VH-VL binders against q0atu2. Designs and how they scored, part 141

Target 1, 119 residues: q0atu2
Amino acid sequence: MLDKKARIRTSREYRNVFEKGKRLSGRFLIIYYVENALDNNRFGFITNKKIGMAVIRNRIKRQLRAIVREYQGQVKNKHDIVLVARAGIGKSSFEGMEKDYIAIMKKAGLFARNANKID

## First folded at step 6 (VH-VL)

Design w60 (framework fv_ivicentamab_arm2)
Fold by ESMFold2-Fast, scan of step 6:
Structure w60 (fold): chain C 119 residues (1-119), chain A 119 residues (1-119), chain B 110 residues (1-110)
Amino acid sequence: as target 1 above (119 residues)
Amino acid sequence: EVQLVESGGGLVQPGGSLRLSCAASGFTVSDNYMNWVRQAPGKGLEWVSYIYSRGSTDYASWAKGRFTISRDNSKNTLYLQMNSLRAEDTAVYYCAREGSYYDTWFDLWGQGTLVTVSS
Amino acid sequence: AYDMTQSPSTLSASVGDRVTITCQASQSIDSWLAWYQQKPGKAPKLLIHKASSLESGVPSRFKGSGSGTEFTLTISSLQPDDFATYYCQQYDSYSGEAYTFGGGTKVEIK
């Protein structure tokens, strides 16, 4: 489980990231991100109806949380980051989501430049 | 030398089928996203399909159910099986490589193979 | 669906001219846009990726700019080798519209 302190939970906090943050798109993910005044990172997850049925959306959300948790040590501290799943993510494998997450975080400058663990 | 060479195009009647091949050299198709892109005579480029290095495929909405993308790793070759062909499928078909999993632009193209669907 | 609109469809220019081609996306695609050059009877060739990153081996007279919904390809001093058709392409979508192309801009000798 991702620590409660590492989760964006309120609508107000999500809105802050969308309004003040930067946006970057990957293959299956869009991230919105902004520096925070905390000593830790916080993550939010959004899956819209275009992804598919609730069962699929909930599976994607759980898989994204697992990926974020696995790589949380690589993320530059003091950021609020919201992951938005794109329409095509439902057809992706877990490995596909993982690769896309690593790629987009590196592109955003939020990951150590050489961090990359797929296999 | 890194290259892609398409083959299998030709003249078919409406309702017919063709299988296009794309032979890769100098790199491994299973390590990359591979795409088919077509261009009707005198018209612009239109994306057809991709195959993801870890297995998933996707198609343009008009291609779903009629076209199937696949690869043979032992032959390092990409395929496009085209069924129920229509006059509007007349085009030069290119195979194209995405630069890496992280680089989603088409950095390498084949020469193309012409498919003509007419009575 | 992402619609990509290029303007102009055709332009006439002379060697040494500054040429500008515009590409507009129907919704924001961030910087996920590439530019390709295609000569008659040939496959397209990548010029620019991520809206502004010049591909290796492409002359510095080619420049891409823009983000969101409006993008521009500029050729600062047109050379004989540059008479071709140019296409923009979004790669922001990963469903059935994964890679939408603009309609193309043909750069012809005046």
Scores: ipSAE 0.007, ipTM 0.550, lowest interface PAE 13.3, mean pLDDT 84

Design w61 (framework fv_ivicentamab_arm2)
Fold by ESMFold2-Fast, scan of step 6:
Structure w61 (fold): chain C 119 residues (1-119), chain A 119 residues (1-119), chain B 110 residues (1-110)
Amino acid sequence: as target 1 above (119 residues)
Amino acid sequence: EVQLVESGGGLVQPGGSLRLSCAASGFTVSDNYMNWVRQAPGKGLEWVSIIYSRGSTDYASWAKGRFTISRDNSKNTLYLQMNSLRAEDTAVYYCAREGSYYDTWFDYWGQGTLVTVSS
Amino acid sequence: AYDMTQSPSTLSASVGDRVTITCQASQSIDSWLAWYQQKPGKAPKLLIHKASSLESGVPSRFKGSGSGTEFTLTISSLQPDDFATYYCQQYDSYSGEAYTFGGGTKVEIK
């Protein structure tokens, strides 16, 4: 689980990221991201009904939170980042989602380190 | 040196099944992302399936339910089980290794194995 | 999945010619594009990744350029070994659940 301090929780905070942030699309994920004036990163998650039934949406949301939690130490500080799941994500494996997250974050220049490079 | 050698192709009737093998040397299959890519005679390349380093799998939408990608770590070998074959599945099948975890290009390919589905 | 369109489908050229192949993506893929060379009866061989990064062992006469939706592969002085079919591949994570390849450009002897 992410701490409450690391979560985007209010509609106003989500709106700020959408209106002022940059957008990058992945295979299964879209991220919106903007630098914040805080001393920490915050993450938001959106899974809409186009993904599928509640059971699928709940699974996806839990898996995305787990992925973000695992890699949070590699994210450049002072950013608000919202992950929006795309319609096709319900058919993806966990590692497919993880790979997509890493790829998008690297493309955005948000990873301070090269996450999960196989040596 | 990295080598990938496919085998198991041949002539099969519509509705039949076939299992392809890809023997890897010079690296460990379970440490890499492995793919199957096919090419119909005189046509372009088409992605089929992936198996991730931790064993999760994903498929092209048309392959899901009919094709199964797997590996045997003790034999360092990748497999593609193909069921309910159709004439449209006639192609050379290649196994291919992804170059990096965060960027998806195929750095090594096998020689390919021809699958012909005909009555 | 993104539509990847290569032009021309077939190109006739002579040794020593400058050859240009184009690849168009239906939507922006940034620089997440690879080029492959395939000779008859053989597997594709990676030439360029990340739109412009030449693979080790690939001759310097091959050059990739472009970003966004328009990409180019240039062979500055065609050699006999270069008669082959060339494919672009997008690996932008935006491509839904699949990787997509262009239709190929066959470079043949004039």
Scores: ipSAE 0.057, ipTM 0.688, lowest interface PAE 6.4, mean pLDDT 85

Design w7 (framework fv_ivicentamab_arm2)
Fold by ESMFold2-Fast, scan of step 6:
Parts: C-alpha cells; structure tokens; sequence
Structure w7 (fold): chain C 119 residues (1-119), chain A 119 residues (1-119), chain B 110 residues (1-110)
C-alpha cells in the first residue's frame, strides 16, 4: 500500500484531476495528471467492471499500487496522477503492466531523467 | 566482454520438440529482460517471447501454448522449449538482450541457431 | 498489434549516395522505435534506439528521425559496409506481441 498522503482519496480530488488534467493512453493504462499545490505526489486508481469480476479488479489494483510504489522516486514531484485500467489489462502479465506504466510516464514527461539508462 | 551464444538447433520432424539454449557471459540474465526472436529463411524478424527480470513471461500469440521461455540463473542461461513443431517454425532463432525497466531495445544479440522442421 | 510498414522493400544505391528508408506504424508509437542493420549470415545489430539516439560505435552518417507514426533512417553518404538489410522495430505494443518488426529494406549495390 501507498502512504495515505500519497493517495487520492475523495471523489472531489478525482474530479479535479479529470477536469483540469492532461490525458495519455497506453496499451493497458490511461493516466490523467495535473500539477498540485502540495509538496508531494498523489495517486489514484480506477478499475471498472469492463476489466472483469471484483477478484480480478482487486488484483489489478494491488498490482498497480505495487508498481507505483516501486517507481515513486522517479516521478516528478507535485503531481496528482490517476491511473485508469483499460479493459485489456487482465490479459497482461505483471511486468507487462509495469512496462506500460513506465512507457506512459516517460511519454508524459513525468519520469525524472535519472529514470532512463545513461548512454 | 558481453556475449550471447545460442545452441540446440538442428533438424526435427513435424510434431517434434527441441530445446534451445542461450549462454550469457559478461552480464547477468536475471538483471535484464531476455527475448527470443526468429527469422525464417529469406524472411524478416519475428518476435517470439520475453522473460522479464523478475521472471514473468509473455509470448507472441502464435507461440503461446507451444513454446516456453525459461532461464537458469545458476548457469546464466536462457532457454526456449519448442513443442509441436511445424514446418512454419523453420528459422534461425536468436536470443536478444533488452535492458530492464528503462531500456526496451535489443542492444545485444547472439549469433543464432538454425532450426529446420522437415520430414 | 501494430502493423509496421517499411518502404522501399529494396533499394539500389551507389557509394556516396544519400539513402532514406521509411517506417510507418499503423498507430502512434511515440518515439519507441529502433533501427537494426543485418548483413547476410549475421545477427542484427542495433543502430538507433528511441527513434533518433545513435548507439555507441555507430557512424554519424546514420540518422534516425520521426515520431508518432512516421519514421526515417537516413545514411548521408553510403559506404561499402552499409550494403545490408535494415529493420525498424516498435517496442511499445503488447497483448500477443510485445514487439513488431518492419518487413525490412534491402540496400543493395546499383
């Protein structure tokens, strides 16, 4: 689990990200993201019924939280980011899902330069 | 010096099985994403399978259920178990190194090993 | 899965020529494209990653450009060592295929 201060917890906070944020789509994930006025990042997670039953949705949610936690240090500070799982995510391996997260965060310009291999 | 050396190719009857090996030196396979890529005679490159650094695997849709990628960390060796082989599987099989989470291109290739499926 | 189309499939050129190879993705892949060179009987060799980043040891006459769906590999002054087959590869797709290669472009002597 992510720390409470790193989680988007209220519908009001989710709506703010959707209304004011930018949107990027990956293979299995969509992110909505916006700068915040805090000194830390916050993450939200959405898994809808199109993914599958509650057991599958809860597994995906746990796996996404684990991925986000592992790469927290690479994310540019002061952002609210909501991850929305796409219908096809249930077919992905854990590391396939991780790879998609990294790709979309790089594309969004949200991963710090030190998140990339030095050439 | 970093190197990948494939072995195990040969002539096999349709319906037969074969296991390819890819011995790595100068780096550790479990620190990288490892791939198998094949090339039929006179044709282009075709991705087969990946094993991620933590051991998850993914396959080309046509390979799923017939081919299994694995590794032996103690031997620093990558494997491809091929079952129910068809004439269409005739190809040179390459193992290729992909970086971990921040590098997703194939920066190192083995010399390839030829698999011929024929009666 | 993304469809990757290379043009031309074959190209005849002379030493010193400027050669351009095009790779088109059926859907946007951002900059997640690599270029490989393959000589007869040899394994492919990485030339360029992330559309335009030259691999260490690759001559500066090779340049990659493009983003989204349209990409090019340019060889500014073709050398004898450059007669080979070139492949583009997207590495941002998944579910069935993690990577898709273009059909290849054979650069042969005129």
Amino acid sequence: as target 1 above (119 residues)
Amino acid sequence: EVQLVESGGGLVQPGGSLRLSCAASGFTVSDNYMNWVRQAPGKGLEWVSIIYSRGSTDYASWAKGRFTISRDNSKNTLYLQMNSLRAEDTAVYYCAREGSWYDTWFDLWGQGTLVTVSS
Amino acid sequence: AYDMTQSPSTLSASVGDRVTITCQASQSIDSWLAWYQQKPGKAPKLLIHKASSLESGVPSRFKGSGSGTEFTLTISSLQPDDFATYYCQQYDSYSGEAYTFGGGTKVEIK
Scores: ipSAE 0.007, ipTM 0.642, lowest interface PAE 8.5, mean pLDDT 85

Design w8 (framework fv_ivicentamab_arm2)
Fold by ESMFold2-Fast, scan of step 6:
Structure w8 (fold): chain C 119 residues (1-119), chain A 119 residues (1-119), chain B 110 residues (1-110)
Amino acid sequence: as target 1 above (119 residues)
Amino acid sequence: EVQLVESGGGLVQPGGSLRLSCAASGFTVSDNYMNWVRQAPGKGLEWVSIIYSRGSTDYASWAKGRFTISRDNSKNTLYLQMNSLRAEDTAVYYCAREGSDYDTWFDLWGQGTLVTVSS
Amino acid sequence: AYDMTQSPSTLSASVGDRVTITCQASQSIDSWLAWYQQKPGKAPKLLIHKASSLESGVPSRFKGSGSGTEFTLTISSLQPDDFATYYCQQYDSYSGEAYTFGGGTKVEIK
């Protein structure tokens, strides 16, 4: 689970990221991202019905939060980032999702250094 | 020298099973993302499966449930267990290493082992 | 979903020729494309990644270019060792399969 201050919660903030942010697609994930005026990063998570039933969507959401939390220290500060899970994500392993997250964040230029797992 | 050496291919009847091996030298398989890729005679390349550095696995949709990728870290060897084989599984099977921890190009390949599924 | 289409399927050329192979993605993959060379009876060998980044030890006569949906592999002065089949591979992963390969282009001697 992420700290409450690191979560995007309001529809207005999600809308801001979608409308003004940049977009990049990976195998299982799409990210939308924009700089914020805060002293920290905030993350949002979207899992739609095309992924599968609620139990699968909730599992994916938990796994994505765990991945984001693990790599928090490597993300460039002061960004709002929304992760949108793609339809195929329900069939991927945890490390498949993790690899995709690392790849997309590096391609976006959002990692401040090489990705390493937090031990 | 860094290399991958495959073995275990051969002739098998439809419905049969076969286990392929891929011995690595000059690097550690558990530190890398390892793949199986196949090529039917006279045809193109087709991805089969991946094992990630922490042991999670993913499969092409047609391979899931029939094929199992695994490794033995003590032997530095990658395996592919193939069950319920069909004529269309006839191919040269390559093991391949990903060159990056986040992108999916293959920087090192074994020489391949031929699997023929025929009555 | 990405379809990767290579053209031509077969190309006849002479030593010293400039040859061009095209790879077309059904949707934009930015620059996330690799090129491989495969000689008869051998495993594929990585030539280029990120559309234009030449792999260490690959001769400078090989050049990759393009972005988005259209990509080109050029061999500026074909050598005897270059008669092979060439494959492109996308790794933008948009289709849900990370390893979509093109159908291949066979470069054979004229």
Scores: ipSAE 0.199, ipTM 0.732, lowest interface PAE 4.3, mean pLDDT 86

Design w9 (framework fv_ivicentamab_arm2)
Fold by ESMFold2-Fast, scan of step 6:
Structure w9 (fold): chain C 119 residues (1-119), chain A 119 residues (1-119), chain B 110 residues (1-110)
Amino acid sequence: as target 1 above (119 residues)
Amino acid sequence: EVQLVESGGGLVQPGGSLRLSCAASGFTVSDNYMNWVRQAPGKGLEWVSIIYSRGSTDYASWAKGRFTISRDNSKNTLYLQMNSLRAEDTAVYYCAREGSTYDTWFDLWGQGTLVTVSS
Amino acid sequence: AYDMTQSPSTLSASVGDRVTITCQASQSIDSWLAWYQQKPGKAPKLLIHKASSLESGVPSRFKGSGSGTEFTLTISSLQPDDFATYYCQQYDSYSGEAYTFGGGTKVEIK
């Protein structure tokens, strides 16, 4: 993400989302989310050593940021959302991660608009 | 009429290879998420693989490295390349379409093609 | 492994009977469950998605219910066309599996 105000940056901010937020699990992702008092959404990203070596973890983190940025306009405003990658995510394709993100955000009720029919 | 028709099944020796085809009519495979699902004789359904609309792929853990899903957009046809076949791979193989990008139920199935792995 | 358990595995029924099939998920899947019907020698056919949403063209005698870990498919008045095997499928995975099917329930003529 290029926009600094859309990022969760401090340990205290991450802790707030974990302690006060709701949790939902997908295939490759877990999200923790809570409504904030700001005028914008903020996102955090966690990739731990269970995923694999640094090269894999860094690739996953870049791909997740790209997915989040692509779908920013569909996310309900005023939320802090932390994405935690699950151990199996390293074996997923980019579109697999994207599909899981969309599904879990829809389940959370965080998407402002639903997907259109695919022909 | 919207249809999926599988072909390419047959008898194969253990360790052999086989390529299955799934011809689509009435819709475009590249606009959809396409899957292979199998069913051993007298047994239940088991998911095998997916190809996403933009061409990324994912696999069941037991299928990864042996099976390859692909498509030919010019022929509107889905494929499953199966290598290093085992007796346990004996099954009817179905191709199936997902209802939408956000909803992962299978709204259209082919007739199936039987693969028998035996000497 | 994410587990979907159906019961019973087989049931015998007569035309006009009320039939109930149960599907249990090893973890909560909210309402992200579909039901399929499969007749001998045929491909599965989608009946219900999102636990309770009836697909277009499916008779109203089919009803899905439940959420979380416990789901039920009910056929209120069994017809000759309904003798088939029924499968549930989750599309909310927690173990890296994209989709998991139940073991199936065969509805046979008494």
Scores: ipSAE 0.097, ipTM 0.724, lowest interface PAE 5.3, mean pLDDT 86

Design y1 (framework fv_ivicentamab_arm2)
Fold by ESMFold2-Fast, scan of step 6:
Formats: sequence, C-alpha cells, structure tokens
Structure y1 (fold): chain C 119 residues (1-119), chain A 119 residues (1-119), chain B 110 residues (1-110)
Amino acid sequence: as target 1 above (119 residues)
Amino acid sequence: EVQLVESGGGLVQPGGSLRLSCAASGFTVSDNYMNWVRQAPGKGLEWVSIIYSRGSTDYASWAKGRFTISRDNSKNTLYLQMNSLRAEDTAVYYCAREYGSWDYYFDLWGQGTLVTVSS
Amino acid sequence: AYDMTQSPSTLSASVGDRVTITCQASQSIDSWLAWYQQKPGKAPKLLIHKASSLESGVPSRFKGSGSGTEFTLTISSLQPDDFATYYCQQYDSYSGEAYTFGGGTKVEIK
C-alpha cells in the first residue's frame, strides 16, 4: 500500500500541481509534477471516463498505485506528482504501464537512480 | 557477439497460418524487451508486437486476435504465430531488441524473413 | 496523434555532397527520436538515438540535430556507402500504438 503521507489528497493540492507543475506525456500516462516544500514525495492518480467503465478505471488506479509504490525509492525527493491515465491505458498490459511510468519518470529527470535491469 | 536470426518465412495461402522463429545468441531474450517489426515490399517499417521481460505482451491494433508473440526461454528463441493471413500481411518480418527497459528504439535487428501471402 | 513526416521522400545526390533529411512530428517529442539506415535488401541499422547521439561505429559525417517538432539528419560529405533509405522514429509516443516511423527518405545517385 502506498503510505497516506505519500498521497495527494485535496482538490487544492491537485490544482496546485496542475497549475504550477510541468507536464510530460508518455504512451499511456501523463504526469504533472512540481517540487514541494515537504520532506517527502506525494502522488495523485486520475482515471477519466474516457478510459472505460468504473471497473476498468478502478483496476487501472490500483495497478498504477502498485507501480508507483514499487519504484518509490528511486524518485527524487520533494515532489508532488500526479499521474493521469490516457484513454488507451485500458488496452495496455501491466508491464506496458510499468515501462511507460519508468520512461516518463526518467525523461522528467525524476528518477534518482537507474531502474533499468541492464544498467 | 550478439545476434538475432529469423526463420520460418515462406509462401502461404490467404487464410493460412505460419509461425516465425527468432533465435538469439550472445544475450538472454527474457532479460530484454523483444519486438517484431515488418516491412511490406517497397514500403516503410511497421511495428507488430512486443514481449516484455516478464512475459506480458502488447500488439498493434490491427494484429490483435490474429498474431501471437511468445518465447521459449530454454531455447532463447522468440516466436510470432500468424493466423488468418491476408495478402496485406506480405512483408519481411524482423525480430528486434530494445536497448533498455524504458527506451523505445531498436539497437539490434535480425536479417528478416520473407512472408508471402498469395493464392 | 503523433504523425512523423519525412521530407523529401526521394533525394538525388552526388558523392561529396552535403545531404539534409528532415523529420517533422505533429506534436513535440522533445529529443526522443532515432534515425535508421536501410541499404537495399538489408535490415535497418541504428545510426542515432536521442536526436543527436551517434552510435558507436557510425561515421562522424552523420549528424543528427533538432528538438521539439523539427529534426534533421545531415551527411556532411556523402560517400558511396551512404546511398540508402533513412527512417526517423519517435519514441516519445503519446498514442496507444508505439514506435511510430517516418515514411522514409531514399538517397539515390544523381
């Protein structure tokens, strides 16, 4: 489970990330990210109706939380990061989502260490 | 030295099936993201399918339901099972390796194997 | 959706010429673009990744440049070995389909 302290919880906090943050698009994900004044990272998750029915959206949200948790230790500290699922994510495999997350986090310069198995 | 060698191409009638093989040497297929990419005669490159390091798969939308990518880790070999073949599937099929776990470009290609779908 | 447009589709040149091939993305792909060379009857070969990073063993006369939506591949002094078809590939991809290639540019003898 992703720790409560590491979650973006309020509408005001989400709005701050969208308004002040940088945006980077991946194959299945968009991230919005901004440096925070805290001692930790916080993550938010958005799955729009464009993805599909509630059952699909809830599955995607759970899978994204699991991915974020697995790679939490590699994320540069003091950031608020919101993951927005794109319409096509419902057709992706779990590893496809995971790969896209790693790719966009590395492109954003947010990974503190290389997560690549070859490296 | 690393190498990919495709085989299994040939002449097949519309509606038929064919299985392509890609033998890897000098590296382990299951440690990498492996792809099939095709090229119709005189045309450009078109991505077909991927198998990720943990065995999940994804497909081009036109390939779903007809083509199946798989691997045999004990033989270090990648496969593409092609069913319900159409004249439009006539192409040279390449096996290709992605550089790393998050990169989406191909650093190693096989020589290709020609599939001709004709009555 | 990302579309990759290469220009020109065919280019006639002489040995020693400076050749420039362009690749245009319909939306910004930052620097996430690769260039491949394909000689007749052979598999594509990676030349450049991340828009400008030359692969080991690729001659220094090949240069990639650009970012965002406009990219160029330049061959500063064309050699006989360089008559081939060149493809760009974006790997920023924001669609559900991956690995979008340009249509190719054939560099042929004048």
Scores: ipSAE 0.400, ipTM 0.786, lowest interface PAE 2.7, mean pLDDT 87

Design y10 (framework fv_ivicentamab_arm2)
Fold by ESMFold2-Fast, scan of step 6:
Structure y10 (fold): chain C 119 residues (1-119), chain A 119 residues (1-119), chain B 110 residues (1-110)
Amino acid sequence: as target 1 above (119 residues)
Amino acid sequence: EVQLVESGGGLVQPGGSLRLSCAASGFTVSSNYMNWVRQAPGKGLEWVSIIYSRGSTDYASWAKGRFTISRDNSKNTLYLQMNSLRAEDTAVYYCAREYGSWDYYFDLWGQGTLVTVSS
Amino acid sequence: AYDMTQSPSTLSASVGDRVTITCQASQSIDSWLAWYQQKPGKAPKLLIHDASSLESGVPSRFKGSGSGTEFTLTISSLQPDDFATYYCQQYDSYSGEAYTFGGGTKVEIK
């Protein structure tokens, strides 16, 4: 799990990222991201009912948090980033989600190219 | 030397099945992201399937349910099981390795094996 | 969906010539493009990734350039080993498809 300081928690904070942020779509993920005025990164996670039942959505959220935590040291500082799972993500493998996350973050300029795991 | 050698291609009737093999030498299949890519005569290359280093798999939408990618780590060999074959599946099938496991381009290819689906 | 169009489909050249191959994407792929060389009956070989990054072991006469929708592969001072078919490949992760390849450009001896 990510530290509380690194999590986007309020509806207002999510809306700010959606309204003012940039958007990139991958195969299984969409990210919205905006530079913040804080000294750290914050992440949000959205899994909607189009993905499937609550048990599937909760599994996906846990897997995405694990991926984000594993690579958090590669992320350019001072950003609010929201990950939105696309319909169909429940059919993807864990490594497929991980690969998609890395590719999107590199394309966004938020990761160094050929980012390594930090664990 | 580092190489991939495909085998198992041939003539098959519509509705039939065929299993392709890809023998790797000079590197370890289980340490890499391995793909099957096909090319219909005179057409472009089309991605089929991937097996990730930790064993997860993903498929092109048209391949899911009909094709199964697998590997045998002890034999250092990649497989593609193809079922319910159609005339549209006629192609040269290549085994390909992805560079660095974080990018979607291929640094090593086999020479391909021809699959012809015809009555 | 991304279409990748290569031009010309064939070209004739002599040793020592400068040849240019073009690859057009139907929508922007930034720099997410690779170039491959394939000789008849042989495996494809990676030449360039990320539009312009030359692979180790590939001669410096090969140069990739471009971004967005227009990309070029240039071979300065063509050598006998360079007579082959060349393919571009996009790997922009938001195509919704994993990969798309161009139709190829055959470089023939004049």
Scores: ipSAE 0.146, ipTM 0.664, lowest interface PAE 4.3, mean pLDDT 85

